# Ledger of designs, part 33: VH-VL binders against RecQ-mediated genome instability protein 1 (rmi1)

Target 1, 235 residues: RecQ-mediated genome instability protein 1 (rmi1), of Schizosaccharomyces pombe (q10160)
Amino acid sequence: MNQTTTLSTELTELGVRVQNRWLQSLLDYLAKKHSTGANTTPQLVMQYLVASDIRESTTSEGAAPYIVSEQHNVRIENTMLLQIVRVREIGISIVNQLEYLNDLEELKKLKGQKVIRLVHDESGDEEQNDDDGLTEAQDAVQKGSELKKMCRLILEDSNGQRFWGLERKPIKGIQLSTKLGTKLLVKNVLVRRGVLMLDPNNTTILGGSIEEWDKDYFPKRLIEELKGELSKTKA
Short names: E, the ipSAE of ESMFold2; O, the ipSAE of ESMFold2 at other seeds; V2, 0.75 times the mean of E and O plus 0.25 times the DockQ between their complexes.

## First folded at step 13 (VH-VL; framework fv_polzastobart)

Design k36 (from k29 with heavy chain S37H S52L; at its last look DockQ between E and O 0.88; V2 from the best seeds 0.72)
Fold by ESMFold2 at other seeds, look of step 13:
Structure k36 (fold): chain C 235 residues (1-235), chain A 123 residues (1-123), chain B 107 residues (1-107)
Amino acid sequence: as target 1 above (235 residues)
Amino acid sequence: QITLKESGPTLVKPTQTLTLTCTFSGFSLSTYGVGVHWIRQPPGKALEWLALIYWDDDKYNNPSLKSRLTVTKDTSKNQVVLTMTNMDPVDTATYYCAREYYGSRGWYAFDIWGQGTLVTVSS
Amino acid sequence: DIQMTQSPSSLSTSVGDRVTITCRASQDISNYLAWYQQKPGKAPKLLIYAASSLQSGVASRFSGSGSGTDFTFTISSLQPEDVATYFCQQYDSYPYTFGQGTKLEIK
């Protein structure tokens, strides 16, 4: 009957169970930013929610119903709202991932360089070199595509429980460059050996990020983290 | 890294118009919940809020100065510009730009500040 | 305009002591009150937002409390690096307004 109750109901239909105190704070903020009585829609609330820390913004009704790491061969039928803490590529060696990330940084530097048109016009005498000679990392950078085989995610629910999610099948939008804090809706997911078995049928990407987690992360801090992981495996 | 930096003249004569530019990096003016504000601090005195511009181009000037202030933004350059007319020696202050953000943990006032620029108004 | 009355205006105390600074708003501002630290020649640094929420990267010895019109800022155990001016700011209503500050010194 009131705006908060109506919005909460509409957001639940979208798969999101918001904390009343968070929603009231957002509505008060929005009222102060509008020069007239603006209509606050669920879509507007979602824009703020996907940028939020769901530990603050959502209720435990959207969290995992138990300690996920202790479960095997069970199905979580409920819809969960989760946020991505980390993305790791596990189907490609760390060394090749570092090559990709370093080459991507080199490519960024080259985009500002001018091409001397006279040289370009005069020296195009050879057909494409048939020997591609490229690693998967170099090829991905050359083509402007993401380096991806199979990602494992660290996921977090509204209670702050963290657990693993494994891509059974590629999910578009999940790659090394995926922003930290990206929101996912996960439903009817099988848990095997304490890991959520993710695929495009049970996972919907809502987007967003958590600024405090994501700032300056990709690719610089990711490179540092991967180097640290490589050093530990050699020790 | 999220940063803001004020730039513009440091010396202005009475009656002239001051134009200050806030250039920032690490966030976008189009992000929901982001506003850029101008605040000044006369030497040895309290801070005074001047003006704001939000992500949706909503603007507000301090009523005590409202006819003197104009705030604009250029999202593609990550810039916010303050124009203040009819400068007077009492306007001598350090001028800051600062970010307001409704972020991951709620509504901040000013979570990131520029280093400030001292503007002296004198003949 | 909402007036922010801050007390004391200055305070001198010893390392390890508890420091308490108060801020009173001339009208109800709910919990939309921030606390800042400002060192000479530097920009303010946000410590506390929403009356009691600690900003990321700020030491846990800093805290805030209150709602409505009366607010308190506390340093639980004063450290030498805490020498600065501290001030409150309401962000409930335009124009946003600031307290006059409390200059904190080690005696």
Scores: ipSAE 0.684, ipTM 0.830, lowest interface PAE 1.1, mean pLDDT 87
Fold by ESMFold2, look of step 13:
Parts: sequence; structure tokens; C-alpha cells
Structure k36 (fold): chain C 235 residues (1-235), chain A 123 residues (1-123), chain B 107 residues (1-107)
Amino acid sequence: as target 1 above (235 residues)
Amino acid sequence: QITLKESGPTLVKPTQTLTLTCTFSGFSLSTYGVGVHWIRQPPGKALEWLALIYWDDDKYNNPSLKSRLTVTKDTSKNQVVLTMTNMDPVDTATYYCAREYYGSRGWYAFDIWGQGTLVTVSS
Amino acid sequence: DIQMTQSPSSLSTSVGDRVTITCRASQDISNYLAWYQQKPGKAPKLLIYAASSLQSGVASRFSGSGSGTDFTFTISSLQPEDVATYFCQQYDSYPYTFGQGTKLEIK
């Protein structure tokens, strides 16, 4: 069995079905960097794969078996490799999400300047407000935690089919700050009204990103996208 | 946004040592598949590859200049430094740093370049 | 070292015309060839990698072909903004080497 066939078999055991052309290109590149002739491991290949666009790097055997948006009450038994196109928090108002993101951006500016600023003369105490979402935003910033109740994802398979995924239960690593192009393995997932019902039992986060999608996204471009969505809601 | 920028002296006397710094943002030299290269272009002439350093600290120098070149990196500062000894007027050129990346769509050649810095070697 | 021979050295043609630039390597470089555009006072910009793959954000009128030793770069319909010098580069083996460039002008 040659090296590409062996690696492909090993990667398939991990739920990832690589394009032979992509794998050969990676092996050629690595050969130039590994003049000692060291064998490439599937773990090393995964480091490059999670940074790849799976439309280029993987085969349709790991894609959705049908048009997901047209399905109801079906279960996809097999493992799919998917990449995250977008993450949206749908259990918290856009206004409160924007407040949270703007506060994070302000903290980032302070750390980058290495200067501590006192914003208000009233230090220490939380401001009371009738708006429930503002309390959640303030608490998340103060605790250094993610602002999260329920995320909806735009997911993409190796064929470029895009479909919705909804967190049925919170999945660690899925939040507004999740990198675009993050790779997921999804198995034994229920499809309801064209939406994948995601939970920690059926979803494994492999990590990674697509650099062209994720550069300068969180939080600046996310803020602009949410502002655009808010204006459509108010129109 | 991914950027690289060259900095250092623009005028150097013959026999002196040139030190150029490439400062980059929007990527890390610790990322798998990333290398930073130095390339120069004498006025009106072809580009000439000088040296590289990879994410795993592998280094290569153009054999025609090997003993004159030293390349180092500081990953925490996002910097790569080129040192070239015994400068001569024939070394007058625009010096570029550039990123090589095995990225989302495969093995790019030099996908991002700095703006370049002109270094003149004369008395 | 792998010598890259680029032809022509300069070319003057009209908006809308097809432009073809050739690059020859002194030995087999498979498909590890890139094409760059360099405008006056600017750094090179990657257009084509792996002989024929179009870089993200590059107009579809640019294309590349070839394998082994003979490579071709094409602009299907020349636009005014395409006035520049174009370079080929091999990245098959060290030292990486460049063609001498083709200056493209509009009549």
C-alpha cells in the first residue's frame, strides 16, 4: 500500500475522507521541508486539513447524503465533516450582543495600549436596568465569559451545500468567537425541518479555520454584520 | 488583514553590514505551513531569492550568498531579521519580505509581500 | 539553479486583446510555478499558483497553464489596469528563481 493510500485509510478511520490530489500536493510540500525522509503521520495531515477549505481537501463521501433543507425527521447515521460558515446567537437580542462585542473591543484597545482606564466614577457595582439582555452582556464581560444561550450555525459540506445547524444543547467551543471555517465531525444527527439538531453527543469540534474567512472577523466584522441584520429587523 | 513591512537603513557604505527587519501582522510564524522569505530586486532587474525561515525554524540561504546571510526570527514579536555582511554597490536593490503558505487552497508561492525597502550601497 | 526564461521581454497591445506570456524552466518543475503582477512602485502580487490555480480575489481574465518545463500565462481580454510587469517564478527547488519579467503596455 503506498503512502497516500495508507494515510487516506487512517484519516477515514478518523471520519475524514481526503481528496487524493490535495493529499499528494501536501506530501510533495512536506517532502521539501523534511529532507530526512521522515514519514508523514495522519496527525500532521490533520494540522493542515483543519486549516483547509474542505471543498478542496475532502471528498463528497463525507458530505450530506441529500438536500438537507428539504428533510424532516430523518437521521443521518454516518459521520459528516462540516465547516462553520457563520455563528449566530439567537437567544439574546442583537442590541445586547452588540453591546457585549463593543465592550470586548474596548477592552482589547486598553490591553493593546497597556493602559488601564477608569470608565465611570462609580466602580464595582452592576448597573440595574429593565432590559434583561443588558444584564447578560454586562455579566459576561465582567466574568470574562462568552455571551451565549443558543447558537445557530451555517454549515457547509465538501460539496459546498450549506444548511442550518441548531444547538439543541450547548456545545463547548461553539460561541460568537468561534473561528470561521472551524471543522466539525457530526454523526447520528437528527434533521428537523431542514435543520441539523446538534448537541455534544453528535458533534466533535476538530478546530481550525479558513484564513480568508476568519481574518479580522471577530469582533469587528461580526459587529458590522449584526448591525446590518438589526437594520433589516427595524425596517 | 495580513501585512508585512520591511524596515532598516536605506543607505549603507561598502563593506558595512545591512540589517533588515520584517514585521508582520495577521498571521503567526508558529502556524503550520508558514515561511517568511527575503527577496531582492535590483533596479530594472529580475527578482532574486535570498533566504527563508520556516515555522519549524528550518532556514535556507541562497548558495550564491550563503556566508553573507543570517536569518533569525522572533515569533512573539512577529519579526524576521535578515543580516547581510560585506555590502557592495551591486547589492543595491529593493528588499522584500514575503510569506510562503500552505493554506486553505494548497501550496501558495509568495501569497503576501511587503511593500519593499530600497537599500542603496554607495560611498 | 533552475533558470527561468520568460518571453517576450515587453509587449504593447490594445485593450480587449488576448495577451500570452511564456515561461520555460531549465528542468522539470512539475506544476510548481507562480505568476506575479508588479505595478510601478508596488510589490509583486500573486495571480496564479501551481501553474493554473487562480489566487483568491484575482480577476477571472487571468489564467495559467503548463506543466514540466513550458508554461503559459494568459490575459483573455486586456484591461487598462493590467499595465504592469509580469514575472514567473518556480518554487519546486531551492533557490527559488524568477523570470526576468515582461513589461506589458497599452498602445
Scores: ipSAE 0.645, ipTM 0.809, lowest interface PAE 1.3, mean pLDDT 87
ESMFold2 (binder alone), look of step 13: mean pLDDT 92; pTM 0.941

Design k37 (from k29 with heavy chain Y108F; at its last look DockQ between E and O 0.87; V2 from the best seeds 0.71)
Fold by ESMFold2, look of step 13:
Structure k37 (fold): chain C 235 residues (1-235), chain A 123 residues (1-123), chain B 107 residues (1-107)
Amino acid sequence: as target 1 above (235 residues)
Amino acid sequence: QITLKESGPTLVKPTQTLTLTCTFSGFSLSTYGVGVSWIRQPPGKALEWLASIYWDDDKYNNPSLKSRLTVTKDTSKNQVVLTMTNMDPVDTATYYCAREYYGSRGWFAFDIWGQGTLVTVSS
Amino acid sequence: DIQMTQSPSSLSTSVGDRVTITCRASQDISNYLAWYQQKPGKAPKLLIYAASSLQSGVASRFSGSGSGTDFTFTISSLQPEDVATYFCQQYDSYPYTFGQGTKLEIK
């Protein structure tokens, strides 16, 4: 068995059905540019694969077996490799989400500034309570945590089919800041009304992103998209 | 926004050593498949590749310049430094740094360039 | 070193015309060829990589073809903003080398 065939077999055991043309091109690149090319491991290939567009890097064996949006009460037992196109929080109002994102952006500006420590006023309120009256958004920013209740995803398979995924239970790594193009393995998932019912037991996050989708997205373009969605709910 | 910017002296005397720094943002040299290269362009002439350094510390120098070139990186500062010894008036050129990347659609050539910095070598 | 021979050196055409620029490598470089646009006083901009793949955000009137040693760059319908110098570059092997360029002007 040659290197390409051996690696493809090993990657399939990890749940990924790689396109032979893509793998050969990667191996050629590694051999031409880097000392590690001759000893390429499945783990190394996975690092490049999670940064890829799975429409080019993987075969249809990992795609949805039918038109998902037309299905109800079916279970897809096979393992699918999917990439995240969009993330939306649906358990928190858009207004609170916009507050969170704006506050997070203000915090980034402050980290880039010098702080001069001067004591000008020695008087103050010792009875001030910072916990009372905080919104969920303000609390998340203050604590440095993600704002999250329940996410809905736009997912894409290797054939370019896009469909919804709903987070039935919180999945670690799925939040508004999740990179666009993040790779998921989804196995034994129930489809309800054309939507994949996701939970931690059927979803594994491989990571990664698609740079062209994700650059300059969080939080500025997400803010613009949410504002547009808020305006459309009035129409 | 992915950007690169060249900095360093704009005037150098013959025989001196030139040190240029490429500072970039929006990507990291710790990312698999990322490299940063130096390319120069004498006024009115073709581009000439000088050196490349990659995420795994692999380095390549243009053989025509042999031992004159040293390229190093500081991944934590998002910087790549080019050192070029024994400068001569023929080395007067605009110096660019540029990113090379194996990304979502495969092996990009130099997909993002800095603005360039003109370095003049004169007594 | 792989020499890149680019033709023509300059070209003057009218808006709406089809523009063709060629690039020949001194040895087989497979598809590891890129095309760049450079406007005066500015850095090169990648248009085409892997001989024929269009870079994101680049207009569809630009295209590339070829493999091995002979490559072609085409602008299907020249626009006023396309006035620039165009370069081919091989990235198959070190040292990476560039064509001398084609200066494109509008009559």
Scores: ipSAE 0.665, ipTM 0.835, lowest interface PAE 1.5, mean pLDDT 87
Fold by ESMFold2 at other seeds, look of step 13:
Structure k37 (fold): chain C 235 residues (1-235), chain A 123 residues (1-123), chain B 107 residues (1-107)
Amino acid sequence: as target 1 above (235 residues)
Amino acid sequence: QITLKESGPTLVKPTQTLTLTCTFSGFSLSTYGVGVSWIRQPPGKALEWLASIYWDDDKYNNPSLKSRLTVTKDTSKNQVVLTMTNMDPVDTATYYCAREYYGSRGWFAFDIWGQGTLVTVSS
Amino acid sequence: DIQMTQSPSSLSTSVGDRVTITCRASQDISNYLAWYQQKPGKAPKLLIYAASSLQSGVASRFSGSGSGTDFTFTISSLQPEDVATYFCQQYDSYPYTFGQGTKLEIK
């Protein structure tokens, strides 16, 4: 077996069905950019694959086996490789989400500013740490945590089919800040009303992104998208 | 947003050493497939590639400049530094840093450039 | 070193016309060729990579073709904002090398 076939077999054992053309192009690139003799492992290939567009890098054997939007109460037993197109928080009001994102934006702007703190003369000169009565948004910003209750995803397979996924239970790594193009392995997932029912038991986050989708998205373009959605619900 | 910016002296005397710093944001040199390169353009002339440094510490220098070039990186600071010794008036040029990346559609050339900095070599 | 020969050195055409610029490599570079646009006082902007792939955010009137040693860059319908100098660049082998450029003007 040649290098490409051996790597493809190893990657298939990890749940990823790579396109031979894509893998060969990656190997040619690596050979040109590195001295000879570097060992190309499945782990190295995976690092490039999670940054790829799976429509180019993977085969339809890892795609949805049918039109997902037309299915109800069907279980997809096969492992699918999917990429995240969009993330939406649906358990928290859009207004509170916008508050959170605007507060994050303001905090980022303040990092580069010089701030002079005036020292008080009395003992107990400490910042106020009472967090009673904070909104969910204010609490998340103060704690440095993600604003999260329940996300709905737009997912895409290697054939370019897009469909929804709903978090039945919180999946660590799925939140408003999740990078667009993040790769997921989804196995043995129930489809209800054309929606994948996701949870930590059937979903593995591989990571990555598609830079063209993700650049300048969080939080600025997300804020604009949510404002548009809010305008529609206020009509 | 992905940006690169060149900084350093704009006037250098012949025989002196030029040190230029490329500071970038929105990407990391620890990312697989990322490289940063230095390219120069003398006034009214074609572009000339000088050196490249990559995520895996591989480095390449233009052989026409022999041992005059050193390129180094500080990944934690998002910086790449070019050092060029024994400057001569013929080295007067605008110096750019630029990103090379193996991305979602494969191998990109120099997909993002800094604004450039003009370096004049004269007494 | 791979020499990149670009033709023509300058070109003057009318808005709406089709523009064609060629680039020849002294050795086979497969499809590892890029095209850049550069306006006076500005850095180059990548338009085409891998000989024929359009960079994100670049207008669809720009295209590239070719492989091996002979490459072509095309603007299907020239716009006023396309006045610039255009460069090809090979990235197959070190040292990376650029063409001398084609200055595009509107009549």
Scores: ipSAE 0.635, ipTM 0.817, lowest interface PAE 1.5, mean pLDDT 87
ESMFold2 (binder alone), look of step 13: mean pLDDT 93; pTM 0.950

Design k38 (from k29 with heavy chain R105S; at its last look DockQ between E and O 0.90; V2 from the best seeds 0.70)
Fold by ESMFold2 at other seeds, look of step 13:
Structure k38 (fold): chain C 235 residues (1-235), chain A 123 residues (1-123), chain B 107 residues (1-107)
Amino acid sequence: as target 1 above (235 residues)
Amino acid sequence: QITLKESGPTLVKPTQTLTLTCTFSGFSLSTYGVGVSWIRQPPGKALEWLASIYWDDDKYNNPSLKSRLTVTKDTSKNQVVLTMTNMDPVDTATYYCAREYYGSSGWYAFDIWGQGTLVTVSS
Amino acid sequence: DIQMTQSPSSLSTSVGDRVTITCRASQDISNYLAWYQQKPGKAPKLLIYAASSLQSGVASRFSGSGSGTDFTFTISSLQPEDVATYFCQQYDSYPYTFGQGTKLEIK
């Protein structure tokens, strides 16, 4: 068996169905830049694959089997490889999300000056079970945590079909800061009203990104997009 | 917002050693598939590739100049340095640094270039 | 070294016309051929990689074709902003080499 057939088989065991022309192109590149390609492992290929656009790097066997938006109460048993196009927090108001993102940008500017100022820097021993007056955004920034309740995703398969995914339970690694183009394996997922119902049991995060999508996105372009969405809801 | 910028002397005397620094932002030289290269363009002439250095520490020099060229990197500072010995007036050119990347849609050749710096070799 | 021979060296044509530039490699470079646009005083800009793949953000009127030794770059309908020098480059083998350029002007 040749190298591409062996690697393709091993990658399929990892849940990834690689397009042979993409794999051959990668191996030729690696032979020119790295080694003759004789020692190329599935793990090395995966490093390039999670940075790839799966519309080019993977086959339709890992795609949705039908038009997802037209389905209700069906279960997709197959493992799908998907990439994240967008992440939105839908359990927290857009105004509070904008406050959080703006506060992160202000904190970055202050750390650039090597000075950090806390908005609420008082001793709390005189508080009578008050919440300190912090918004959810201010509290998340102060604690160094992500602002998160429930995310909705725009997902894309190897055929370029885009559909919604809704986080039923928190999935570690899914938040506003998640890189665009992050790869997911999704298996045995319920489709309700054209939406994939995601949870930690049916979703595995492989990581990665698509540089053309993710560069300069978080948080500045996300802020711009959220402001635009807020204007539409008020019009 | 991915940028590269060349810095160094703009006037060099014959026989001197030229040192140019490429400082970049928005990507890391530790990322799989990333390389940074030096390319020059003499006035009115074609572009000439000089040297490349990659994420895995591999480096390559143009054979016609290889004894004169040294390329090094400092990944933590996002810098690549070209050193070129025994400069001559024929080496007068605009010097560019550029990124080579195997990215989301394959092998991109030189997808992002710095603005270039003109280096004049004159007595 | 792989010699890249580009033709023509200059070209003058009208807005809306189809423009064709050719590039020949002295040996087989498969599809590892890029096309760049360079305006005076500016760095080259990548238009086409892998002989035929359009770089992100590049207008669809630009295209490339060919493999092996013979490559073609096409502008389907010339626009005023396309006045520039165009270069091919092989990246199959070290040293990477460039064509001598084609200066494109509008009549």
Scores: ipSAE 0.584, ipTM 0.808, lowest interface PAE 1.9, mean pLDDT 88
Fold by ESMFold2, look of step 13:
Structure k38 (fold): chain C 235 residues (1-235), chain A 123 residues (1-123), chain B 107 residues (1-107)
Amino acid sequence: as target 1 above (235 residues)
Amino acid sequence: QITLKESGPTLVKPTQTLTLTCTFSGFSLSTYGVGVSWIRQPPGKALEWLASIYWDDDKYNNPSLKSRLTVTKDTSKNQVVLTMTNMDPVDTATYYCAREYYGSSGWYAFDIWGQGTLVTVSS
Amino acid sequence: DIQMTQSPSSLSTSVGDRVTITCRASQDISNYLAWYQQKPGKAPKLLIYAASSLQSGVASRFSGSGSGTDFTFTISSLQPEDVATYFCQQYDSYPYTFGQGTKLEIK
């Protein structure tokens, strides 16, 4: 078997069905750049694939089998490879999300400033859980954590079809800061009212991004998009 | 967001060694498929590729200048450094650093360039 | 080394005209050919990569074609802002080499 066929088979075992011409172009590039003679592995190909646009790099065998937006109460048992076009937090108000994002930007500007530390005493204070005075947004920024309750995604398959995905249970790695173009494997997913019902059991994050989509997006471009969505809601 | 900038001396005397630094932001040399290259352009003349260094530490120098060129990188500082020995007035040129990338749509040539820095070699 | 021969060396034409610039490689470079625009005092700007692929953010009036040794760059309808020097570059093999350029002016 030639190198392309062997790699394609191995990648299919990982859940990814690559376009032959895309793989051949990648192998030609790697041969020109890797003069040391190392064999190309499926793991190396995956590094380039997760940075790719799957509309060019993968086949329709990994795409949705029908127009997803027109389906209700069907299950897609096959494995699909999808890329994230957009992430939206829908369990937290847009106003609180904007506060969070603006506070992150202000904190970035303040890195490196001197910090006055309060001296502690040894009086053995009782632990108080004192969360009053901070919103969810302020608390997340102070703790350095992601602001998250429930995300809705715009997903795209290898044929360029876009559809909604709803996070039914928290999936680690899906949040407002998730890079655009992040690759997902989705298997055995329920479709309800044209929306994929995502959870950790049916969703595997492969990672990656599409640089042209993601550059300057989080948080500045996201803030602009959320402000636009807020103005439409108030109109 | 993605930028490169050349820095170093703008005037060098014949026989001296030129050291130029390319400082970039918005991407990392640890990213698969990324390279940074040095290209020069004498006033009113064609561009000449000098050297490239890649994410996997592979390096290439123009054979016509091979013994004069050294390229190194510091991935943590987002810097690539070109050293060119035995400068001569014919080496007077604008020196650019540029990114090469195998990205979402395949192998780009030099998709992003720095502003360039004019280096004059004269006594 | 692969020589890149570009023609013409200069061209003066009118707004709205079709502009054609050719580039010939001294050996087969497949489709590893890029086209750049350079305005006076500025760094080159990538327009076309892989002989025919339009770079993101580049106007659709620019196009490229060819493979092997013979390549063509076209501006379908010349605009005033297209006054610049245009040149090809092969990136098939080291050393990467550039054409000498075509200076494009408006009459």
Scores: ipSAE 0.670, ipTM 0.851, lowest interface PAE 1.5, mean pLDDT 88
ESMFold2 (binder alone), look of step 13: mean pLDDT 92; pTM 0.947

